VH-VL binders against Uncharacterized protein C11C11.01. Designs and how they scored, part 4

Target 1, 160 residues: Uncharacterized protein C11C11.01, of Schizosaccharomyces pombe (q10200r209to368)
Amino acid sequence: LTKLDRAKLEWLIQGLNCEKGSIGNLLCFAVEHVNNHVEITDAFLKEFFNDQPTDDTKVYDDDYINERGEKKLSLIYLMNDILFNGISGTSLVWRYRFSFEPHVERLLDDLYLFSKRLGGRIKEDIFCKKVVKVIEVWKTWIAFQEETLERAWRNFSGNT

## First folded at step 1 (VH-VL)

Design b7 (framework fv_bepranemab)
Fold by ESMFold2-Fast, scan of step 1:
Structure b7 (fold): chain C 160 residues (1-160), chain A 120 residues (1-120), chain B 112 residues (1-112)
Amino acid sequence: as target 1 above (160 residues)
Amino acid sequence: EVQLQESGPGLVKPSETLSLTCTVSGGSISSYYIAWIRQPPGKGLEWMGTIYYSGSTNYNTAVQSRVTISVDTSKNQFSLKLSSVTAADTAVYYCAREYYGSGSDYFDYWGQGTMVTVSS
Amino acid sequence: DIVMTQTPLSLSVTPGQPASISCRSSQSLLHSDGKTYLEWYLQKPGQSPQLLIYEVSNRFSGVPDRFSGSGSGTDFTLKISRVEAEDVGVYYCMQSIQLPYTFGQGTKLEIK
């Protein structure tokens, strides 16, 4: 990526939320720069695991945790859209799948552990149900290793 | 420095399954894609398939029904199995590291190749 | 599948003279990202193939300046400005825009 494209990517990631337009803007960037899939995936992962406050004005409290949950969920929605809604039929769709694949287990494990920190069973249930919907899509299309997805599905759905 | 080494039987009988191993040394396999490419005597190169260290694969449709590529991360090994072999499968088999990047997917490090002859 | 066709199939060159190899693809190798997915490999006698050029014109690490690649769309050329003895071997072009990856049939370079 050029310096301008890196700056734009960082801007899009910082502003990412669960709204359709927000996800769509970053999806367009990811499709336009598919050859930079490794760099884009790295930026995604950096933001996904950025759970510690970097700003001394921010306190690690329930409001911060809720903000992080929204960000992680928006990133998972983006990942799903990249795999199925933005680039699904092209000869290069496998690039993002391959870039994400080595991290999917740790992403799902992180999400499950994170769900326990949301400060209440109602918040946890809502979050987990949203993640389950994404996992069910990935299981249906066998997007990643079935064993990993089945374990994650059991964890988030509360089923054995 | 990254090195790849193929190994397997030099002779396989028709209708049997060919099994080859590629051992990677000198680096972490966690970000490597490994491809299998073959070359019949006196002929050109044919890509067989690629595997990521996670186990995800892409196969050439020409051999898709007979080929399986797998990885054993505990041994830093990748394997190729080709079933129902015939004389047409006689070739030198290479494993190579595949780099995915802007503007090109290329093979930057190759093993020395292993000759496989299919004969009764 | 994308078919890659090389010409000539063989050529003999006096040391110090230039050599040119052409590669034509059955479909454009230009992606919507503005990049063209074309590579060149050299296989020296008895050795494994080695990468020479990627993305049409970029020389891989350690490849001498005498090698250059050019072209666009469906027509590509590999040039050696001054052929040396160690350049003997079979040259292959490859497309990586679409699976399956496909190679040209090869061009054998010999010294006169």
Scores: ipSAE 0.000, ipTM 0.477, lowest interface PAE 17.5, mean pLDDT 83

Design b8 (framework fv_bepranemab)
Fold by ESMFold2-Fast, scan of step 1:
Structure b8 (fold): chain C 160 residues (1-160), chain A 120 residues (1-120), chain B 112 residues (1-112)
Amino acid sequence: as target 1 above (160 residues)
Amino acid sequence: EVQLQESGPGLVKPSETLSLTCTVSGGSISSYYIAWIRQPPGKGLEWMGTIYYSGSTNYNTAVQSRVTISVDTSKNQFSLKLSSVTAADTAVYYCARGRYSSGWYKFDYWGQGTMVTVSS
Amino acid sequence: DIVMTQTPLSLSVTPGQPASISCRSSQSLLHSDGKTYLEWYLQKPGQSPQLLIYEVSNRFSGVPDRFSGSGSGTDFTLKISRVEAEDVGVYYCMQSIQLPYTFGQGTKLEIK
């Protein structure tokens, strides 16, 4: 990516939320820059695991945790849309599947552990149900290893 | 020379389903969004919904229970279905294209529009 | 929903004179990505809308330099430095910061 494209990617990731339009903007960038799928995936992962406050005014309170949960969900929704594009027959977009594959287990494990930090049974349940829907799509399309997805499904659905 | 062309029945009876098609020519639909925007006679523009070529959709909450947008990539066609129509749905219906790389959520090319009248 | 309000609703301009159209949003259109999601469209009589300006101040390809956009937050302006006959039509502002995307009610520009 050029320096301008990297700045653009950073701003899109920082502004990403769960609204379909927000996800669609970054999806379009990812598809148009598929040749840079490794760099884009790296930026995604950096943001996904960025659980430390970025300045002194931020604290690890309920508001921060809720903010992080929404960001992680928005990234997972983006990942799902990228993968759906690949599965639907766009040949070059399958490259994202290979970029994400080594990280899927740790992403899902992080999401599950994070769900316990949401500070309430109701918040946790809602978050887990949203993640379950994504996992069920991935299982239907056989997007990743069956064992990894089945374990994650059991964790998030409450069936251990 | 990208062109968008709407087509569909000009007259729909109240309570029936309106079905419109948008055909894209002169360019690939890959990596593009297609939106449906309507304009009642003598009034302004109302966004109805947008679909990415992968099938991912956003709908205006005012019509989301009645509207479905779909894509057929093999035909370069996008479809709008609006159920349970009333006289308030009488409008010119446009499809419009957008893409991220050209400045995010701008509708850079529009179809000519197709007039739909809901009347018995 | 974000409400977009345009003023004036109609204006009549002598060719060669400037025109100014205002657009106000009920909420800030500044996104955390640093961009303001405000666009201007022109609909000429009997024609489809066409994109003029995106991200407040960027002219779309082929749009003459007599068109300029400015503003920030909730207050935006479209200016035409020297109105020409082909500029007749209805101008719409639009926000795409959040769903649903919403348009202003339109400003009709006529030649005297």
Scores: ipSAE 0.000, ipTM 0.462, lowest interface PAE 17.6, mean pLDDT 81

Design f1 (framework fv_firastotug)
Fold by ESMFold2-Fast, scan of step 1:
Structure f1 (fold): chain C 160 residues (1-160), chain A 120 residues (1-120), chain B 108 residues (1-108)
Amino acid sequence: as target 1 above (160 residues)
Amino acid sequence: EVQLVESGGGLVQPGGSLRLSCAASGYSISSGYYWSWIRQAPGKGLEWLARIDWDDDKYYSTSLKSRLTISRDNSKNTLYLQLNSLRAEDTAVYYCARDYTPESYYFDYWGQGTLVTVSS
Amino acid sequence: DIQLTQSPSSLSASVGDRVTITCRASQSVSSSYLAWYQQKPGKAPKLLIYAASSLQSGIPSRFSGSGSGTDFTLTISSLQPEDFATYYCQQYGSSPLTFGQGTKVEIK
């Protein structure tokens, strides 16, 4: 990526939310810059796992946790859209599947653990249902190893 | 290979109702994010009609929303479009198409189309 | 609604010619939200270009798109026999989605 494209990527990631337009803007960037799929995936992962305090004088209240939950959901929705494009026949976009594959288990484990930090049973249930829907899509398309997706599905759906 | 096959077209009387089907093969309809219905009158351009999301959110063209219903049946891997109060102006080839992204309604996979003729 | 007007409405060209089709929007459209399609008689449209300038996978490099604001262009650098078709622009930056009226490229 050029310095200018790197700055644009960081700006798009910081502004990412669950609105369809927001996800679409970053998806278009990812497709346009498919040759930089490793760098884009690395930026995605950095933002996804960026929820630890660097300043212990601050308290991460319910507003912060809710904001982080929305960010993680928006990233997972983006990931789903990128993978869908790879499956649809865009030859180079399949590269994102390979760059995401080593991380999918830890991403899903992080999401499940994070769901327990949300400020209520209703919020947790809504969050988990949204993640379940994404996992069901991935299972149907066999996007990742079936055992990993089945385990995650059971965790988020409340089945054992 | 991904295929979308429309059916349910044919000759229909003005004032009647029409139910179109779009059978998907080569992939599960529950796996895709968005699907739209688009029509094209003979010799004319393309007109977007309706879209359905993987989460069953539905979107309609403003001029037609009172006459259109979009739906899906995951068990049959099929999309549907119901059009009521048919008029001669509804004569067109109706296409089922997959939307590329949530924001970007450009269409990368299309069905073959099914002709609907509204005439007495 | 955003109206898209294509020009010319039809053109005649020979194999090897450079063909240019324009799409003009009634109000500003971000370059990120414009697509181009090719349609042959009796067939469904085929996506060529998205986000004004991004080439769809499997589409020959002789096709290119450009433009911003209200003016967009599709260019075929060296017309081939299989390129005789009708071409449509589409905006997806504002609801409802709208298409241009089409440009027919005919053999001379």
Scores: ipSAE 0.000, ipTM 0.447, lowest interface PAE 16.8, mean pLDDT 80

Design f2 (framework fv_firastotug)
Fold by ESMFold2-Fast, scan of step 1:
Structure f2 (fold): chain C 160 residues (1-160), chain A 122 residues (1-122), chain B 108 residues (1-108)
Amino acid sequence: as target 1 above (160 residues)
Amino acid sequence: EVQLVESGGGLVQPGGSLRLSCAASGYSISSGYYWSWIRQAPGKGLEWLARIDWDDDKYYSTSLKSRLTISRDNSKNTLYLQLNSLRAEDTAVYYCARDLYYDSSGYEFDYWGQGTLVTVSS
Amino acid sequence: DIQLTQSPSSLSASVGDRVTITCRASQSVSSSYLAWYQQKPGKAPKLLIYAASSLQSGIPSRFSGSGSGTDFTLTISSLQPEDFATYYCQQYGSSPLTFGQGTKVEIK
């Protein structure tokens, strides 16, 4: 990516939320720059795992935890939209499946552990159900290793 | 405390349509619960009609799906049900309820409105 | 769709009796997603039991639920005058949500 494109990517990631338009803007960037899928996936992963306050005015409290949960969900929704477009349409977008695949187990494990930090049963259940919906899409078109998705599905759905 | 108040019932003509409202107080409908409409014909059992999730996913009774629309307005904290092509067998008390959460096996609360009577007659 | 069938459809009982109501599902239902309700004439249903066996707060301990798979049971260990009502089972694990047809508990 060019210096300008890297700045745009960072801006899009920092502003990402669960609104359709927000996800759509970053999705368009990812599709336009599919040849840079590794760099874009790296930026995604850095933000996904960036759970420490980066601004010295921020504190690690319930508001911060809720903010991180929203960011992680928006990133997973983005990932789902990128993957769905790769399988259902745009040529070469399947490359994102390749770059995400080595990290999917780590991502799902992080999400499950994070759900326990939300500080309430209702918050946890809402978060887990939203993740389950994404996992069900991935299982339907077999996006990743069946065993990994089935284990994650059991964890998030509460089925034993 | 959570209170649910249904409105919009009354006498309606066969072939017409109805729009029921359920005003919630003491709780925000955007805050992570399922909201359902259930009806009960005079002297009959409970029939689930439709559900709307906290993320706006909608689910309908298979027999009534073509005639039902469930929606909500978060700014008014109100749930709606629209039923088209009314028949005499749609005569019932219509309830709105905050449903049990699917993934929950712990401590729960369930809230129902008092119901609103809809009579479909010519 | 999961069909729930209650047995019996009605029963007559006396105060102090043990009452058992069965709910049978047309396919397996996780015990985590079965509830029991009580309804009195002119009133909305009242939740008694959730997750097959968990007693709702404020409900007397004489009510209990059990079961798994396709067979679920509501038991009232010592029927009181206020317990004469209609009882419904409900599964909330699969869409569409479904209720049993109801069991009317009448005074002898």
Scores: ipSAE 0.000, ipTM 0.454, lowest interface PAE 17.0, mean pLDDT 81

Design f3 (framework fv_firastotug)
Fold by ESMFold2-Fast, scan of step 1:
Structure f3 (fold): chain C 160 residues (1-160), chain A 118 residues (1-118), chain B 108 residues (1-108)
Amino acid sequence: as target 1 above (160 residues)
Amino acid sequence: EVQLVESGGGLVQPGGSLRLSCAASGYSISSGYYWSWIRQAPGKGLEWLARIDWDDDKYYSTSLKSRLTISRDNSKNTLYLQLNSLRAEDTAVYYCARGYEPTELDYWGQGTLVTVSS
Amino acid sequence: DIQLTQSPSSLSASVGDRVTITCRASQSVSSSYLAWYQQKPGKAPKLLIYAASSLQSGIPSRFSGSGSGTDFTLTISSLQPEDFATYYCQQYGSSPLTFGQGTKVEIK
């Protein structure tokens, strides 16, 4: 990616939320720059795991935790759309699936641990149910290794 | 293309106030980044002054906090720095820069020269 | 405030040399949030390295960063003519953000 394209990617990631239009904008970028799928996946992962406030003036409070939850969920929705809703052929699936696959176990484990930081059982339950929907899509289409997805499904669905 | 253009420099009187503008083009300042002001006195090193985040949190250098105010106007896509009680030591090139964690200051304006002299 | 001290303040080197610049912090830098910038006379600084060791896009691979805690290093593995410049470290792990005093790399 050029420096300008990387700046646009980072801007799109920072503005990402769970609205269809927001996700669609980043999906469009990912499709247009599919040859840079490794770099785009790297930027995704950096944002996904960026949970610590970088400065003492930022507070690690319930509002911040809720914002991080929304961001992680929006990234998971984006990943799902890249793999399934942005595909009219197999090429895009293989490229992004390939770059995400080495990280999917770590990603799902982090997401589950994060769910426990949400305030209250109700918030946790809602968050987990949203993630379960995505995992069920991945299981149905065999997007990643069956055992990894089955373990994550059990964790998030509470059937273990 | 993304551009940051500083303005508002020039000759200013000691004891006066300075208001610098940083006009952004090619992207919106209301989305996804933070913004810093940095200065550099002639022949000297870089000194960070202030930062404003996309969520409007503001941060200031310890030595200058009482004299600095950072702000933004989303409708004009412009960032501002106000510096009060000007001294000869405030003579410097003032830069506006975009940041994004973890990449930090990845895009800089060309700078505007401020000379504090009677 | 975290003070950053660079060593050396200046150095003379030849094209092809391996150049090492160090940055020492008075306190531990949170999350290894330390960046390196290059500045040429009359120009704005250019980001080279962020998060101590991550290479900024478009920057030649001869530049590398390392370190954590209070000790950080910028290395240029084979100095090129365009690399003669002043280099600055900067921490962004805690407020206020601070820069090192700079290291000038001059032609020998």
Scores: ipSAE 0.000, ipTM 0.445, lowest interface PAE 20.8, mean pLDDT 81

Design g1 (framework fv_firastotug)
Fold by ESMFold2-Fast, scan of step 1:
Structure g1 (fold): chain C 160 residues (1-160), chain A 122 residues (1-122), chain B 108 residues (1-108)
Amino acid sequence: as target 1 above (160 residues)
Amino acid sequence: EVQLVESGGGLVQPGGSLRLSCAASGFTVSSNYYWSWIRQAPGKGLEWLARIYSGGSTYYSTSLKSRLTISRDNSKNTLYLQLNSLRAEDTAVYYCARVGDYEPSEYGMDVWGQGTLVTVSS
Amino acid sequence: DIQLTQSPSSLSASVGDRVTITCRASQSVSSSYLAWYQQKPGKAPKLLIYAASSLQSGIPSRFSGSGSGTDFTLTISSLQPEDFATYYCQQYGSSPLTFGQGTKVEIK
């Protein structure tokens, strides 16, 4: 990625939310820069696991946790769209799938543990149902190892 | 009103080709929509043919894959279906249908065109 | 391909009757990706239920869906004259998308 493209990627990641336009903007970037799928996936992972406040003025409380949940959910939605709504399909699926595959188990495990921090059964249930939707798409298309996805599905759906 | 209108049907000869259009009106093309073509032979059930996602990925019925091409022109808000090597059994009403926005991804096909009749006969 | 089989293929019922239509899949289908459609003669299909149990906006509450795995059900709690139609189940979790063969409901 060029210096300008790297700055653009960082800006898009920082502004990412669950709105279709927001996800679409970053999806467009990922499609346009598919040759840099490793660097883009690395930036995605860095943001996904960025759960520590970097600013010492920021309180690590329920508001922060809710903000992190929205960010993680938006990243998972983006990942789903990259895998299933890309321009050429095959090229996007294979390149990004390859980059994401080593991390899927870690991502889903982290996401499940994170769901327990949301505080309150209703918040947890809503979050988990949204994640289940994505996992069911991945299971249907066999996007990743079936055992990993089945375990995650059981965790998020409450069928342990 | 939100509408889909199919066109391009009629009487066609065996061995020929068919190109159908589906014009969308009353709504803006969304990056999270997908569009499908479905057909129904006289007195028979529904058969899914193909879909195209907003990102451009296409998927086809296994039995018809070699004869079908689904495409779109986003600037015209129009979906197309090309079917080659026509046979008498391709006689059907052809429908286009859409699925709504990404969330919820579980939405079914909520908007359908009225259908266009294609008759393949010599 | 996932085959969907509906039962019964046809039925006759009186106004006010409870009508149940079953859809059986040849392999497990996520309940998130099963829909029911109503088709009246000469008309395009109309979405009734999506995600197995979610009622589409504008559809009367007498329609309901349930089920998971391989067995799904559409219920009409009190049949009305306008419910004369053919009903189709559809799975959209796996390509190719597939429909059941349809159930024709005739009001006596």
Scores: ipSAE 0.000, ipTM 0.469, lowest interface PAE 18.3, mean pLDDT 82

Design g2 (framework fv_firastotug)
Fold by ESMFold2-Fast, scan of step 1:
Structure g2 (fold): chain C 160 residues (1-160), chain A 120 residues (1-120), chain B 108 residues (1-108)
Amino acid sequence: as target 1 above (160 residues)
Amino acid sequence: EVQLVESGGGLVQPGGSLRLSCAASGFTVSSNYYWSWIRQAPGKGLEWLARIYSGGSTYYSTSLKSRLTISRDNSKNTLYLQLNSLRAEDTAVYYCAKEGYWSGDYFDYWGQGTLVTVSS
Amino acid sequence: DIQLTQSPSSLSASVGDRVTITCRASQSVSSSYLAWYQQKPGKAPKLLIYAASSLQSGIPSRFSGSGSGTDFTLTISSLQPEDFATYYCQQYGSSPLTFGQGTKVEIK
């Protein structure tokens, strides 16, 4: 990526939220720069795991945790959109599946553990239901290892 | 162009059951979205009832969960709502609606509604 | 459950007026996931605004939304004859999905 493209990618990631337009802007960037799928996936992962504090004495308030939940959901929604734009076979977006595949179990495990940091049962329930929506798409299209997706589905849906 | 058409309303007796249909066109019920049923009692506001996701997961309002079943038939591109043990309080216009994109559990397309009257 | 309270419950206005409707939530609405609908007698609701401030395709720019947390506002900058209707807010930040009681905008 050029220096300008890296700056644009960072700006798009920092401003990413769950709105269709927000996700669509970053999706467009990811498709346009598919040859840089590894770098873009790395930026995604860096932001996704950005809430893992190294300082164990830090206490994060509800506003921070809620913001992190929104960001993680927006990234997962983006990931889903990237993966399914290639189903026509004319795009190289299948490269993103290859880049994401080694991380999908870690991402889903992180999301589940993160759900327990939300401030109460109702927040946990709505967050988990939103993640279930995405997992169901991935299971329907067999986007990743069936065992990984089934375990994640059971965790987030409460059917263990 | 998404179009939703509800049917199956009319006069039903207390204690009975109803099955409503929602025929979709311009978008498939197997698409990656949630589809919901919402009702509105005469002169009252809107009440969300149930949703179904293209992958098959169903969700219900807590007050009505024991009496509601939401389902779909992909071959007919049709959504269904089954409501059992009908009461006078179930009298309402019933709408089916398509939810928006992912976290957008807002309703971007609505059917015209079907009136259900529960009386003896 | 998040309860949504709209104010006013009804208002009278003239064509050309600026109309403001508020929606207050009993607790914070996650990610500003709040939508606004317009409903005319005998018709289904019509989506105007989603995500608190995003204008739905095909909706005139005189409609705008704002707010976050517990306080949200729908504004019609210059009321037109076709805008006389009942308006509803809806939150989707928490389950179950809930609607406000509605605000009726009537001709003065």
Scores: ipSAE 0.000, ipTM 0.484, lowest interface PAE 13.1, mean pLDDT 81

Design g3 (from g1 with heavy chain V99T G100P D101T E106T G108A V111Y; framework fv_firastotug)
Fold by ESMFold2-Fast, scan of step 1:
Structure g3 (fold): chain C 160 residues (1-160), chain A 122 residues (1-122), chain B 108 residues (1-108)
Amino acid sequence: as target 1 above (160 residues)
Amino acid sequence: EVQLVESGGGLVQPGGSLRLSCAASGFTVSSNYYWSWIRQAPGKGLEWLARIYSGGSTYYSTSLKSRLTISRDNSKNTLYLQLNSLRAEDTAVYYCARTPTYEPSTYAMDYWGQGTLVTVSS
Amino acid sequence: DIQLTQSPSSLSASVGDRVTITCRASQSVSSSYLAWYQQKPGKAPKLLIYAASSLQSGIPSRFSGSGSGTDFTLTISSLQPEDFATYYCQQYGSSPLTFGQGTKVEIK
């Protein structure tokens, strides 16, 4: 990516939220720069894991945790849109799936552990239901390994 | 240039309700900012009331949570505050303010509106 | 809730003076989550310092902040006529957000 495109990517990631327009803007960038799918995926992963507890001076109150939950959900929604609302049957779908595949298990594990940090049973339930909807799409279209998705589905849905 | 303009103040009866607006220009309400409401009673200090995240999450002062609702209209680039069951103690200048969200250390309120005076009196 | 107490509540000073205002928290506050605001009569507050010591863009370098834990300080190295105002500290590390009671800096 050029310096300008890299700056735009960082700006889009920092501004990402769960609103359709916000996700759509970053989706458009990902489609336009499909040749840089590895770099875009790396930026996604860097932001997704940005809140791992490496800095003990950070305050992890409810406001912080809720904000990080929204960011993680927006990133997962973006990932889903890249895989399924992009141009199907083209190199876009295959390239991003290829870049995301090695990280899916790690992403879902992080997301489940994160759900336990939310400040209430209702918040946890709402968060998990939103994630379940995405996992069900991935299972239906066999986007990733069935065993990985089935374990995640059981965790987030509470079905055993 | 970033501007925030509050409106909806004036004389209100005790027990009534209040709906304040904050019109934003120079940035989008749905962008990556918290937006807060803060009030200041005559001759007193600042009191934080509520904030909303660009993604829609809302946070409230614990003492006023049951009487406050913060909301926004993205199409009008406007933030709102609804305050119910008004008392004389709610007499204050009400401010809206913006907070950057890219790093927790920057969660201070970097731009404020001019304020709108609310007087709760019979 | 974290209570912030400022000292002094008011002070009188002359142009050119060094002014120091302190803010004490009832509980430890990370220095990353403390701000200082200036408010002139009839106007909205203006952000001066965030993260205890970071100067906000456009604010003169005569303003500085320091401190950690429960004790924080705002310093004006050489008071100017436009600096006569009320100053507030604020913590944003814990919800609900809270402000100090304010320190009024008056002309001597």
Scores: ipSAE 0.000, ipTM 0.500, lowest interface PAE 16.8, mean pLDDT 82

